# VHH binders against Flagellar brake protein YcgR (ycgR): the designs that were tried, part 183

Target 1, 263 residues: Flagellar brake protein YcgR (ycgR), of Thauera aminoaromatica (c4kar8)
Amino acid sequence: MAELSTPSPASPAPLDGGRGDELEKFTLRGARQILQLLQDLITHRGLITAHTGGGHSFMTAVLKVDEERGRVVLDPSPDPQANRRALAAPRLTCVTQLDGIRIQFPLVGLGEGQDKGRPALFAPLPAEMLRLQRREFYRLQVPLAHELSCLLKAEDLARKPVEVSARVIDIGAGGVAVVVPTGAAEFVIGGTLPACRLALPDGEPIELDLEVRNLNRQTQRNGTEQLRVGLRFAALPRAADTRIQRYIFKTERALNAKARGGL

## First folded at step 17 (VHH)

Design LA75 (from W55 with F27Y; framework vhh_7n9e_1)
Fold by ESMFold2-Fast, scan of step 17:
Structure LA75 (fold): chain B 263 residues (1-263), chain A 119 residues (1-119)
Amino acid sequence: as target 1 above (263 residues)
Amino acid sequence: DVQLVESGGGLVQAGGSLRLSCAASGYTFSSYAMYWGRQAPGKGREWVSGISSGGGSTAYASSVKGRFTISRDNAKNTLYLQMNNLKPEDTALYYCAKQDYEWGTFPYWGQGTQVTVSS
């Protein structure tokens, strides 16, 4: 099953496979890199969520890499039904995390057998592994005092242009999350919002195109609803990327200094 | 209880057209974005199209842009997918999906309607 939004780094849900071109820069295809990453998963005893399709998944782990036979050995589920679904699946999508870095890889041609007298699952080594660096998924919670906003250019119910000033609640290298009142504008996952304007402290607003990646309705304690919108930077000029990174770094340093009581 | 029931699939020749419908019940249809996904034999489920709660915004997978049109009728609690210039590659079971209120996932999928495009 393909996910239609990018989950958090800690989420076991798989990333949208239709975004292969956007994820190419994070994809490992070198045999040595793949082997090293699999060995790192073994060393850190990383738990893997293996998705078998149809909304089904089970927890596993890489037990070892058999380089001579070009295969990976996985811990089977204690649930026999989960193992049968896995063996019947045309493809497993494996999702895990190592030191805060999201790792995802496909396995095709799953088989069963024994390793050192214990039940095991076997699959050929993956031809590729996705390794999403923590920086791409790190989200700075924006301090309320910064009053960070993004002017969204969206459409209303009648497809008429509307501008919404949305509060930015978190920001990362890949995008922002904003909150808007329910009904302020129309949003759909996969939709593009062109020429939006991100207001950062210490400079002119940054003009950028945003793509809607997730939508979450939240009920406030007073009973009112707001919509949280996750937005990806569709194309980010180098200068804009530098300013966003600088804001994140500067804000992290300030927050760390406050926590240490330096001021 | 969220219930989604798809209909309108069938067998068509390449270049033909079909209109799919999804009848929704058990929730306030007009408050949620709705989506179409599909699953071809031996492949995983893939996203096809989406429409915002009021119909003001739409999105399409690159493979169907210009050929498919998503629409909705909130008074009838019904989602539609107009499919034109169908290709053999469009052969799949087509699912209607409701947006999850948490994390932007789609836990509510219908049973599907089969579309088969012959050469």
Scores: ipSAE 0.481, ipTM 0.826, lowest interface PAE 2.2, mean pLDDT 81

Design LA76 (from W55 with G26E; framework vhh_7n9e_1)
Fold by ESMFold2-Fast, scan of step 17:
Structure LA76 (fold): chain B 263 residues (1-263), chain A 119 residues (1-119)
Amino acid sequence: as target 1 above (263 residues)
Amino acid sequence: DVQLVESGGGLVQAGGSLRLSCAASEFTFSSYAMYWGRQAPGKGREWVSGISSGGGSTAYASSVKGRFTISRDNAKNTLYLQMNNLKPEDTALYYCAKQDYEWGTFPYWGQGTQVTVSS
């Protein structure tokens, strides 16, 4: 079968630093800060989603930091295929969250071996770690039942205007991620989509300018490709920002209430 | 094993022009959005421009908008950056990059081409 493994709903996509400067102020490069943050992940038993590329990810945890050898020891996946993909990958992108703070870091040079007689994965200490406050970079997974959509105003191959109704799959204070059919329009990171219309369940659609931040291709179960487009809100009015945050808060509370419902 | 070879840099006076080229091999060039970035000494890497796989959409950093033009020739597997009205602050190593649709971003694999703008 040629189906790609896709991240679970609990597996957030890596944040793209492709424009560079916006994430630099949140990036830790000091060896002591990196060691302390890794130790905090061990102490709090932080569950990590490790992205291996190709839409693949697995759940892991930092078991220990080996300062003598300059490496981290990770809990391997119970799925041997996930471990093989991780070992073959040029890098892992690790994503976790502690107390509303998003933490993301790369691992390169992954190997396998044993720790105290048990299978383990190991990699050199990361050269950098990203640490972001939840408010700015948290993304709510949009329930399918909400049928949230954004009408994108984009251009085709001939630079002619086209309108694409895109399904919103996640939303945060800074933007949305949408899915569109491959070939529906031309997209490039840094490109601006003016006068798009975000439909929330209450009130008029919000008219806003969007900037393309991320572009992923995903293969659906039937073999067709779709494009996931990460979009940043440009010059968002305060009233629109308030409406978006209210939607996020209300939906999060409703989802948390259902999760607490006592099944 | 993506290969990107940048060329066309050099020394030029302020107000002058240069055209950079990026020769691509080892992948299907026409299927990928392409980008230019730069790095000045003592500075971080800065995105400069991007172009969609078919060339229908382009984007520019505000610092270069109106002065630089990105283009591509899919038949020749070549990406271009036309740089006009160059300024001393444009002095940098210039890199081209291929969109990574699995990661959602674009890493730089090329050696870069040096652009130096004198006053």
Scores: ipSAE 0.722, ipTM 0.924, lowest interface PAE 0.9, mean pLDDT 84

Design LA77 (from W55 with S53H; framework vhh_7n9e_1)
Fold by ESMFold2-Fast, scan of step 17:
Structure LA77 (fold): chain B 263 residues (1-263), chain A 119 residues (1-119)
Amino acid sequence: as target 1 above (263 residues)
Amino acid sequence: DVQLVESGGGLVQAGGSLRLSCAASGFTFSSYAMYWGRQAPGKGREWVSGISHGGGSTAYASSVKGRFTISRDNAKNTLYLQMNNLKPEDTALYYCAKQDYEWGTFPYWGQGTQVTVSS
């Protein structure tokens, strides 16, 4: 059957090489751009799925970039066999996502050693990185002033219905990301939240069925812990889709006008 | 630090049952949603089921819904998958996993336990 169900723009599977010409416009080849993107992955603690071939992969992260030696330092797998497969592979295909944008890059010539007394994997800097800035991967960061919310219909620890008002932090054509206090409700990837209500400006709340796509526990600057929940629109009527697209377009336009000095 | 150790697989005839276990260590088990995935020969990993951190919410792939039941015991740091009415198509290496980061990735998978369904 298919790989992990409910396909997502954030899927860990690498894109096929037969689409190389189509993907060229999304490929970064400048050394400075590559270094900056790798640094962004470090700063945002971007978790990477590294594919070693033969259906094998492991989770890693870029721990640091050694510009002087032209290499990246990677977090080894806790599974020794995964590390052995990685070292034996002619290349790793690394897949991650940053701010709703899919990032994919090859690493060739993987080695092992120690960094400051701790086990580490090393690889030369990639010569190219794919950064897919497509509409289906785009997420508008919702301005705090908009106070955009979604009333989630979820379940508590005892499997009883609970309603949670969640702040919408980003929104795209395919879904929203929201934040809720840790412990407010129970969430699981693949779970469905029926009849949720998305409050957009200019009209009644939109009733939506949402599917949980990702979960992340976050510690805020003030030490407060919250849960970030990525939610996909399961079934979106055309009228609701039109209102969401209108909100995204209007907000982008307003933000661009402010950046250019506007009124 | 993180370790996930699956067990309970084996050879069973079609229509039979198995109960898989996943012993978790190296993290606060009760704080994370947990998942079962599987990989059949020649195929990629397929998501099977998930359970929220406290056990209040579950999800299942359409292919197993009604036949499999996911559960957890937070006091024992153990995840379970009760598999009933097994079919030859359920033959796979079964993995448990935790997800704790954004972007829809599963940051850790265990080594797996083999399930083989004959006839």
Scores: ipSAE 0.491, ipTM 0.831, lowest interface PAE 2.2, mean pLDDT 80

Design LA78 (from W55 with S53T; framework vhh_7n9e_1)
Fold by ESMFold2-Fast, scan of step 17:
Structure LA78 (fold): chain B 263 residues (1-263), chain A 119 residues (1-119)
Amino acid sequence: as target 1 above (263 residues)
Amino acid sequence: DVQLVESGGGLVQAGGSLRLSCAASGFTFSSYAMYWGRQAPGKGREWVSGISTGGGSTAYASSVKGRFTISRDNAKNTLYLQMNNLKPEDTALYYCAKQDYEWGTFPYWGQGTQVTVSS
């Protein structure tokens, strides 16, 4: 018998682009379903990252849905340049989460004006919305009160080792998303960050090798710019996997209890 | 708007070297990580290498690690790929790409430059 093993190259294949046909079953196209989902985002005060193309994004929210005029009303950025980029963009890609489920939808034809005397952005209702209900795509939004952090082992411009304490903004079975100040370290998709330390609220930090999967610059509501880094767990030990899953389940349970008025 | 123009490909014998260039325009080159990909006849696009905004971090597919070197010159808005010890399996159309900072998508690709490695 011949040996048939072949080494696999590291590949930063995009989530949505690499499995587009498989994601079709999670795409909503019914007008009623789209309206219900948008209203759910309003009710849960869901923050939306709006990607304007060219590597730029800003934080927004759906303020209301105007069914009679067939449009959504969005909260403008406090950064005038982010608003100008959005208005110039042929398409916005909006990404958010609802109860740990990733929601993604396009907006085209963005305009600006006023809603009841206040500045606002307007766009036609999206023709489709993606709602990923698979466990592998589940992401827990980390409560700010948990102050969850990951100490990243990275390199600066001169390839000198640097340690960056990054805030964990979401976590799932396959990885974390973190935010770092722009310029704190150099990142590249496919790059490996060895021996990083993930600090959960309970117990010692978990030492993990992380792989960079995606990068985006984001303008915050307060006008500051930061880099959002998506990181995949490389060779996650079973004990670490158990601790991460336990944190996710405990936090989700606590958030559900709080949403229903319990503590 | 965004334009990427690759050059430097050609016919070379196994064991030889080539240096590819990518001239970028229509965006602030120094603000984006840049990438090289390739497509062999009848196959999909394969990621080859990436370089961070300032050049401090690089990454390579296992098939090219140790043989290829990615670099950039932000003053010239140019991305490079130094290819050493070329193999027939490296025969492909090589593209440079600007990553969209949304889910790691690569919506901007150049026209490509053909690399043919003879045995």
Scores: ipSAE 0.428, ipTM 0.806, lowest interface PAE 2.4, mean pLDDT 81

Design LA79 (from W55 with G54R; framework vhh_7n9e_1)
Fold by ESMFold2-Fast, scan of step 17:
Formats: structure tokens, sequence, C-alpha cells
Structure LA79 (fold): chain B 263 residues (1-263), chain A 119 residues (1-119)
């Protein structure tokens, strides 16, 4: 059952190093640790999504570490335009995963050249690398039929207290993602929403404090805008944690059984 | 073409005050949450404060709560950080950042403004 609940990184999108107080414990800054992690990516042929900004990214890999020159050698994109964007970018944010561990690092000062007669991209060794365990990022996509909701206590655009019933779209050990109509309430990353109520299908709503972790704007097919809010459980009692894990396990098992039941 | 230009840093004695400004251009400022972060030499980047698009919601790191105040003037496309009761541990390069609703977070793109607190 542990296999079924094993967390995996949810998104190739970068995690912000500006939350250094939150992510510092997972950040490697030792030269030997950085070199070892880069070597692990080479050994396992880890595919890397390199984000160049403006919604652009391309697939690459670390081909080698040139320790004497203090640089990494990267596989260029087969798309010349992607390589031009990368070279013009002030920074690349590289995201990958290895055995359920999310790895993220910046590269600054990208150049191009050749390695053993083949085109290559070069960058100085990163000064830091983020290494996050799989267990922190597993997210169950909540079935629409479950009608899962979370009552959020927030402030509206006029700074008045408001209660917003938000639809829960995914849930994990560390938090939930919800959707709310644009303009229903004001949110800011790092803000705390106290005494929210998470409704699971069986039993009483769970009262908990939630911290805002991410904010995505999305446009629905009918043209209406909604806000996706990622929320972290600030202090989860053991009973609530057990109930949430049980819901995740039960739901994933049912979804897996349904998928195979297409027999 | 988003531009964020931080200013207002400088050398100040412990217990003093500074007001940082961030001039924004290239986007509809009033539609985005805004953030301040900082990085001391040899340390990771630390989130300091955030403010929602209309200014109705704010958040602060525990290390600065009660001493710093974030604010914005949407008519002037400017973000502010009022820093009071400054401590030597507040010494850092300070960055402003714009909410990225596509990535869901706030990357720091600017050069920052240096704050040095002596005593």
Amino acid sequence: as target 1 above (263 residues)
Amino acid sequence: DVQLVESGGGLVQAGGSLRLSCAASGFTFSSYAMYWGRQAPGKGREWVSGISSRGGSTAYASSVKGRFTISRDNAKNTLYLQMNNLKPEDTALYYCAKQDYEWGTFPYWGQGTQVTVSS
C-alpha cells in the first residue's frame, strides 16, 4: 500500500528560491554535494526541463561536469530556436526528478561551443541545487463526482472578511489545491488562512489553518477566469492526517481499479 | 518585457529606518500580487513580504513581522517596503518580484538594492 501512496513531483514548473526560509533545508550549497548530484544525473541519464522564461522551456541533459573549468556541459535542443532563447536568457531554471526526488537548479552565463566535435551548451557550475523528497509532492487528482470542497476564510477586494467555498481539485499529504472565481477573495503567497474547513466525503469537516503556496490564473472554456490556489496544511493534527491519507489511498485504489476494469 | 527596478537601499545604523521602492513597468501592475525577498552573502534567498493585487492582503516572514510594512501605489506602479527597527541581520540585497500566474510563484529578475545595517 505504501507503493500506491508514494509521492511524485506534480509539475515541471520551477519552485521559487525566494521562499528560501521554506526551502533552505532542502538546498545543497556544498561543492562536493553539488558535484555528486550532477554526477548522479549523468549516471542515470536524467532528462532535464530547462526553463528560459516567458513560458518557454526545452529538454536537455547534463553530458558531463568539467571540474577543472568549473562548468557543466549540456545537450543542446534539436530545435535551434530553443537554443537561441536559452543563450539569450539571463538564467535557466533546470528541473528534473530522479527516483522520485525533485531536483532544481539555476544556470547563469550559458554559452555554446563544441564537445568532442559535437555541439554543446556550457554553463558555470550552479552555486546551489534544490533536492526534494518525492513524499512531499504527491497529489491525488480529486474526482469531480466527490464534490470535495474547502471553506476558506479570507478577505475580499474591499478588505472585508469573506467565506469562500472552494472546489478541491487535488490533495496530497502536505496540502490541497483549490479553485475560486477571480475576484472572490484576495490571496498572497505566504498568507495564512485560519480556521478553514475541508470537507471529505465521509465524516465531519476538518478544521485547519492553510498557508498560500502558489497562485495560478486559468481561463475556462466559457471564457470565465478562475484562480487556482495551492494551500499547505500549516499544522495538521494526527487524526486529520490519517483521515486525509485514508481518503487518498481509498480514492487512488478505486481509480486504479476502474482504469483496469476497462477489460 | 517586465521591468522591476529596486531603489532606496543604503547604509543605516541599527535601530534606524529605510524605505525601499520598486518601480514596475511592462505589465498591468494592479493585476498582480507583488513580493519582497532578500539574500545575505553566503545565504539562500529569503522571502520577506507579499501584498495582493489590490493591497487587501499582506504577509510577512516571522523574522520581520511587526518591523516591516509592505504597501503599493497602483496609480504610480510602485511597490514599497518600509523597514523600521533595522538590525544587523537585515543586511542583504533586497529584491522585488511580480507574481507569475503561469508558474504560480514569484521569480526574482531584478538587480536588487543593497541594505547594510551597522552597529
Scores: ipSAE 0.653, ipTM 0.895, lowest interface PAE 1.2, mean pLDDT 83

Design LA8 (from W55 with P107F; framework vhh_7n9e_1)
Fold by ESMFold2-Fast, scan of step 17:
Structure LA8 (fold): chain B 263 residues (1-263), chain A 119 residues (1-119)
Amino acid sequence: as target 1 above (263 residues)
Amino acid sequence: DVQLVESGGGLVQAGGSLRLSCAASGFTFSSYAMYWGRQAPGKGREWVSGISSGGGSTAYASSVKGRFTISRDNAKNTLYLQMNNLKPEDTALYYCAKQDYEWGTFFYWGQGTQVTVSS
């Protein structure tokens, strides 16, 4: 029976990287809940971005849930190369929104065929789906002109303290995402960065502790690599929270005003 | 194609030690943070430990801190987990993992290696 408890060879699967308690409450594992959420995506004709790795993705949609065969039916890309990449990938990571709620789920074992005489992609039903409320996970994309930065206190390759001034690319109630050059410091999900300083307009830098939640390597067009680091506010005084929210609201209003003016 | 192959699991008495290894291929190992996770019978997946790309930073779940040590050898494309003072509650299938998605929710992980701790 030990053999039956072993997962399939080279199986990709969710792993929460030290965020178990926070993400677990947002993770749907019940078959009925997963089926209902997939059906809601069909009903609302929700567009899904499917990531195939290496910076590649394509747009799809759930066309049907085939409960008897235990699989989901997806709309193929009009780009044959995107479909080929998807079929070759060990996993698709699917991301969408439903009524302002961010939804993420993996699909493993993608195949191709036909549904009702039309080309389709097929995958087994996901074992898990992540459903995140917009209020907790709203992120403002920081305008480049604002030159927002965060001074990170991290460690280098030799485990020596290092300070890195990182550009803030998005900000929300729960944290920031920053960009650092590859090799500037060492980062690991679950690691803590104490006494960092977030520079906002209209005041002194905010001193705060950050927890690494996410790492994303990006290769620039010139071949240089940079690292996007997702950072959670470990504890945030009410005064600091108020300043961050004020910055978000003011910036959003300014961006909305600019968009309405066509400028 | 990402390949992660775990080894070193087995049956051990409480208080004993095991060293797990993960052989990685199909990507530039030295450029990625690496992780160990586990799944015990009847429980969800649990993060155990992580190590940065160059080994300069490590992190551990509170349940294993002080007992387990994560390390890596970038020249050999190998990740290690030294497990000391093992408890029956450490019984699980242990997986080597590489993060692959931009929002940190999903990873590539290997087939796993079974660790059974008897009392």
Scores: ipSAE 0.506, ipTM 0.828, lowest interface PAE 1.6, mean pLDDT 81

Design LA80 (from W55 with G56S; framework vhh_7n9e_1)
Fold by ESMFold2-Fast, scan of step 17:
Structure LA80 (fold): chain B 263 residues (1-263), chain A 119 residues (1-119)
Amino acid sequence: as target 1 above (263 residues)
Amino acid sequence: DVQLVESGGGLVQAGGSLRLSCAASGFTFSSYAMYWGRQAPGKGREWVSGISSGGSSTAYASSVKGRFTISRDNAKNTLYLQMNNLKPEDTALYYCAKQDYEWGTFPYWGQGTQVTVSS
């Protein structure tokens, strides 16, 4: 079940706890490193999925770090039931992404109160944070302006072939995450989608086979559902791998130049 | 609350067949992909097979491909695993699992049904 239960780096789902020894190399325990990483999440307004157990989670963000009181301040859910579940949970597992790097950390002893007169959740600073810095775990968040798409070849409910143009939301050395309308096609983890076509801005679409690694439902602001699909490159020709890596590198450099004042 | 109840396991001789069932309740069964996993004594849990929400797509571990068939009956909220040409290496506790689209993982597994294959 390692392949089945282990989420992709693009997934908001927690990593398997049985992998403790393998993940130790990526675990930060220095107080300075933890504070800096939390501050980076605040600066970049990183959206966090907080898992409360039992299949429940809510979206939150770190609002501030209170070093004097040794605690982190979190944005509560607009859903009172989600906040109630979180407060009752013995542990929250927080999952987020910063510049394509997966970050995961526990929070224990969650409480509620107010920050500057507004409802807030509080927890002691985490003793550890997981930061997956390996190249194979890196995911570039695709800029909306690039309009990156992947034409998926899949089957509908009647097992008829369908082609679905999916928006690519992130991309890495090992795969992509895409969004499709709910019901556009049938997906199953471990299933193969042959002869899909990835459109990059700088040339002909790349034909490749994709394996489904994870599925997530999302509800848009207009009430429509979309499905987020994590896809692994099943077999990638060297030329295709080179083009994907060049796109990632060029886009990272452009984003870093903008962050550094427009060079 | 999500509940998954597996049944159909037993003792069978190598080369034999068994059909496992998983009765699901507490969620809209037809909206979720469903999976079978197994755990042999002293080993970690491994993925066996999966089926999409409508049943149009299936996937299998290489070790069982061609021998096992996953299916579902959405009207009965039931998942099945037809196991043919069983081998001693298939001896394990078999679990039904629901994928939760909210977090892209398998937060709920049933209690399991034991399959023992004698040589």
Scores: ipSAE 0.399, ipTM 0.804, lowest interface PAE 2.8, mean pLDDT 81

Design LA81 (from W55 with S62E; framework vhh_7n9e_1)
Fold by ESMFold2-Fast, scan of step 17:
Structure LA81 (fold): chain B 263 residues (1-263), chain A 119 residues (1-119)
Amino acid sequence: as target 1 above (263 residues)
Amino acid sequence: DVQLVESGGGLVQAGGSLRLSCAASGFTFSSYAMYWGRQAPGKGREWVSGISSGGGSTAYAESVKGRFTISRDNAKNTLYLQMNNLKPEDTALYYCAKQDYEWGTFPYWGQGTQVTVSS
């Protein structure tokens, strides 16, 4: 099973590009690139999940790109309620995939009309499209035997400083995911945790500033809850980056060697 | 299912103040961090502020630090954003969000409340 820090490329869940300064490098803004990507979706008959807000979505597809009028033509939903919600929405968030690459884009100003005598939806060409390749968000699942930990500097319910030793469950070039008991500290996406200490094998702990990027609750089989916290390396010194990359490479090589060694 | 209803937007002159509210239902409000985002005309969504489940930690976009204050009332399932010293650049549709997935993912957000700041 592939491990990525973002949802699977096939996942219909939207990503917020406006909070995604980390996602900016994967955002296409050139008119030619946008047109080519939309044409690729037409050619491959890519199914699109269009999110209309309020937890509602419908399945659509790009039928045509009208370059002269600067518009896309979309297949309407067979559900009239879905089409009404789409037309009433201030924006749509469209999510699809092409050859395992996640593609996401906004549509604003949706209207309805006809294409070759059949009902169709249309919207201005998106000003941006997000294109996420699997390799760029790779995360190594940390072997339990490594007992990797990160000492987090956070705040408790009373806004008092607290230190939490968190188990590192995955690690990538851009960050780590850790698990902590529910209630150990307070976390908020966008919050900065200064001077945390990442313990890697073969050396002193690495002092890092971390930014909280995601929060997920996990219920264990015994009924206890723990919190998974995704953390981005906010300012990564070159020496720290080198050590983290060496750990990832060495561990992945060892796991691959073990996988090839038997049944 | 998750429902979020924003209110409190309006037209205000530069230097003015507004207080936004978000009424939440369909989930245990006190268990989740909550967020405010905004979208200006012709631009993408940007994160504005966040508050942890118990209110012990807050975070703000650099552009609003010192001017905006996020708060919550868990007994009333309500999220607030106090906006002071508003600037024309703050003109946007403001929406609240429940975020519990991957970074940059806002699967639950309301329809928003419009804030217009004029000179």
Scores: ipSAE 0.403, ipTM 0.791, lowest interface PAE 2.5, mean pLDDT 81

Design LA82 (from W55 with K65E; framework vhh_7n9e_1)
Fold by ESMFold2-Fast, scan of step 17:
Structure LA82 (fold): chain B 263 residues (1-263), chain A 119 residues (1-119)
Amino acid sequence: as target 1 above (263 residues)
Amino acid sequence: DVQLVESGGGLVQAGGSLRLSCAASGFTFSSYAMYWGRQAPGKGREWVSGISSGGGSTAYASSVEGRFTISRDNAKNTLYLQMNNLKPEDTALYYCAKQDYEWGTFPYWGQGTQVTVSS
């Protein structure tokens, strides 16, 4: 069993948020917008990671859009088992990136056949496509030296209020990931933690409401467990948003300067 | 082998009630938060409710808050959803789900139980 891993901004892993309503503002449902986006993926030869469930995925690409028949044509995997898994899956989740924009869409009803005499996979046009700017999915890995913390106001099993000081491991425009000891508090995806305090260097702690988005349990080498909690900023005030983004950009630039030998 | 089996769906009139059950096996049920999701015809899947491993915390989508109650019986490895004051827009296939803790991994969904609310 491994340590906690934080996906990079370029991670092919799907964004599922746990609730469809949360991602709705970034979801394209118009037929013309969907067709234009698929055509952009063809034009730029966008490499797509198609997730078939159970930890399985394969690399593909959109070869063409058949507007008359309302379907997309995909490049099959050179691995026959990956193609069999895809055809057996109730749903594919396709993830790609174009010019710093993360794109994710479902495909349902996958079939196989031929296109211009070559093997191909076919699927109906997706009913929706998620399109996120880098700002929405970018996560800064917080340097250990910064000792960033977030004081969480949560509840225990008896619904008794508890305060938990959690270490912030990554931060983005939309939220933070924190690590808490197992058993410190009860968490559930969709639950709200009101009046939490995010401590940034340079300034007073930021008071904000957080919503639980992800839970990830990891076993450490000594056999103890820790819980990684993904938290979304709810109704973030403009001043707080500015301070968080300033911290992210300042830290990113400092890390880039270190990588260039202090240039 | 994780297995989730939903039951309790059916046809009910607006204002009525239904209780859904999810029988879980193949994992330590008491160690995982559990969820109910639904998919209406022509719409994507959406989360409806969640409950923490010990039952101490619950969460609800705004569309069902105050009408639905999630609960669990860890001794029986069973998850429940009590649905009151049902509306036609609650018509959907309802799924029990165990969220995988891996980043970006799909939740494990059962096969679902159909709920149809007539006007």
Scores: ipSAE 0.120, ipTM 0.619, lowest interface PAE 5.4, mean pLDDT 81

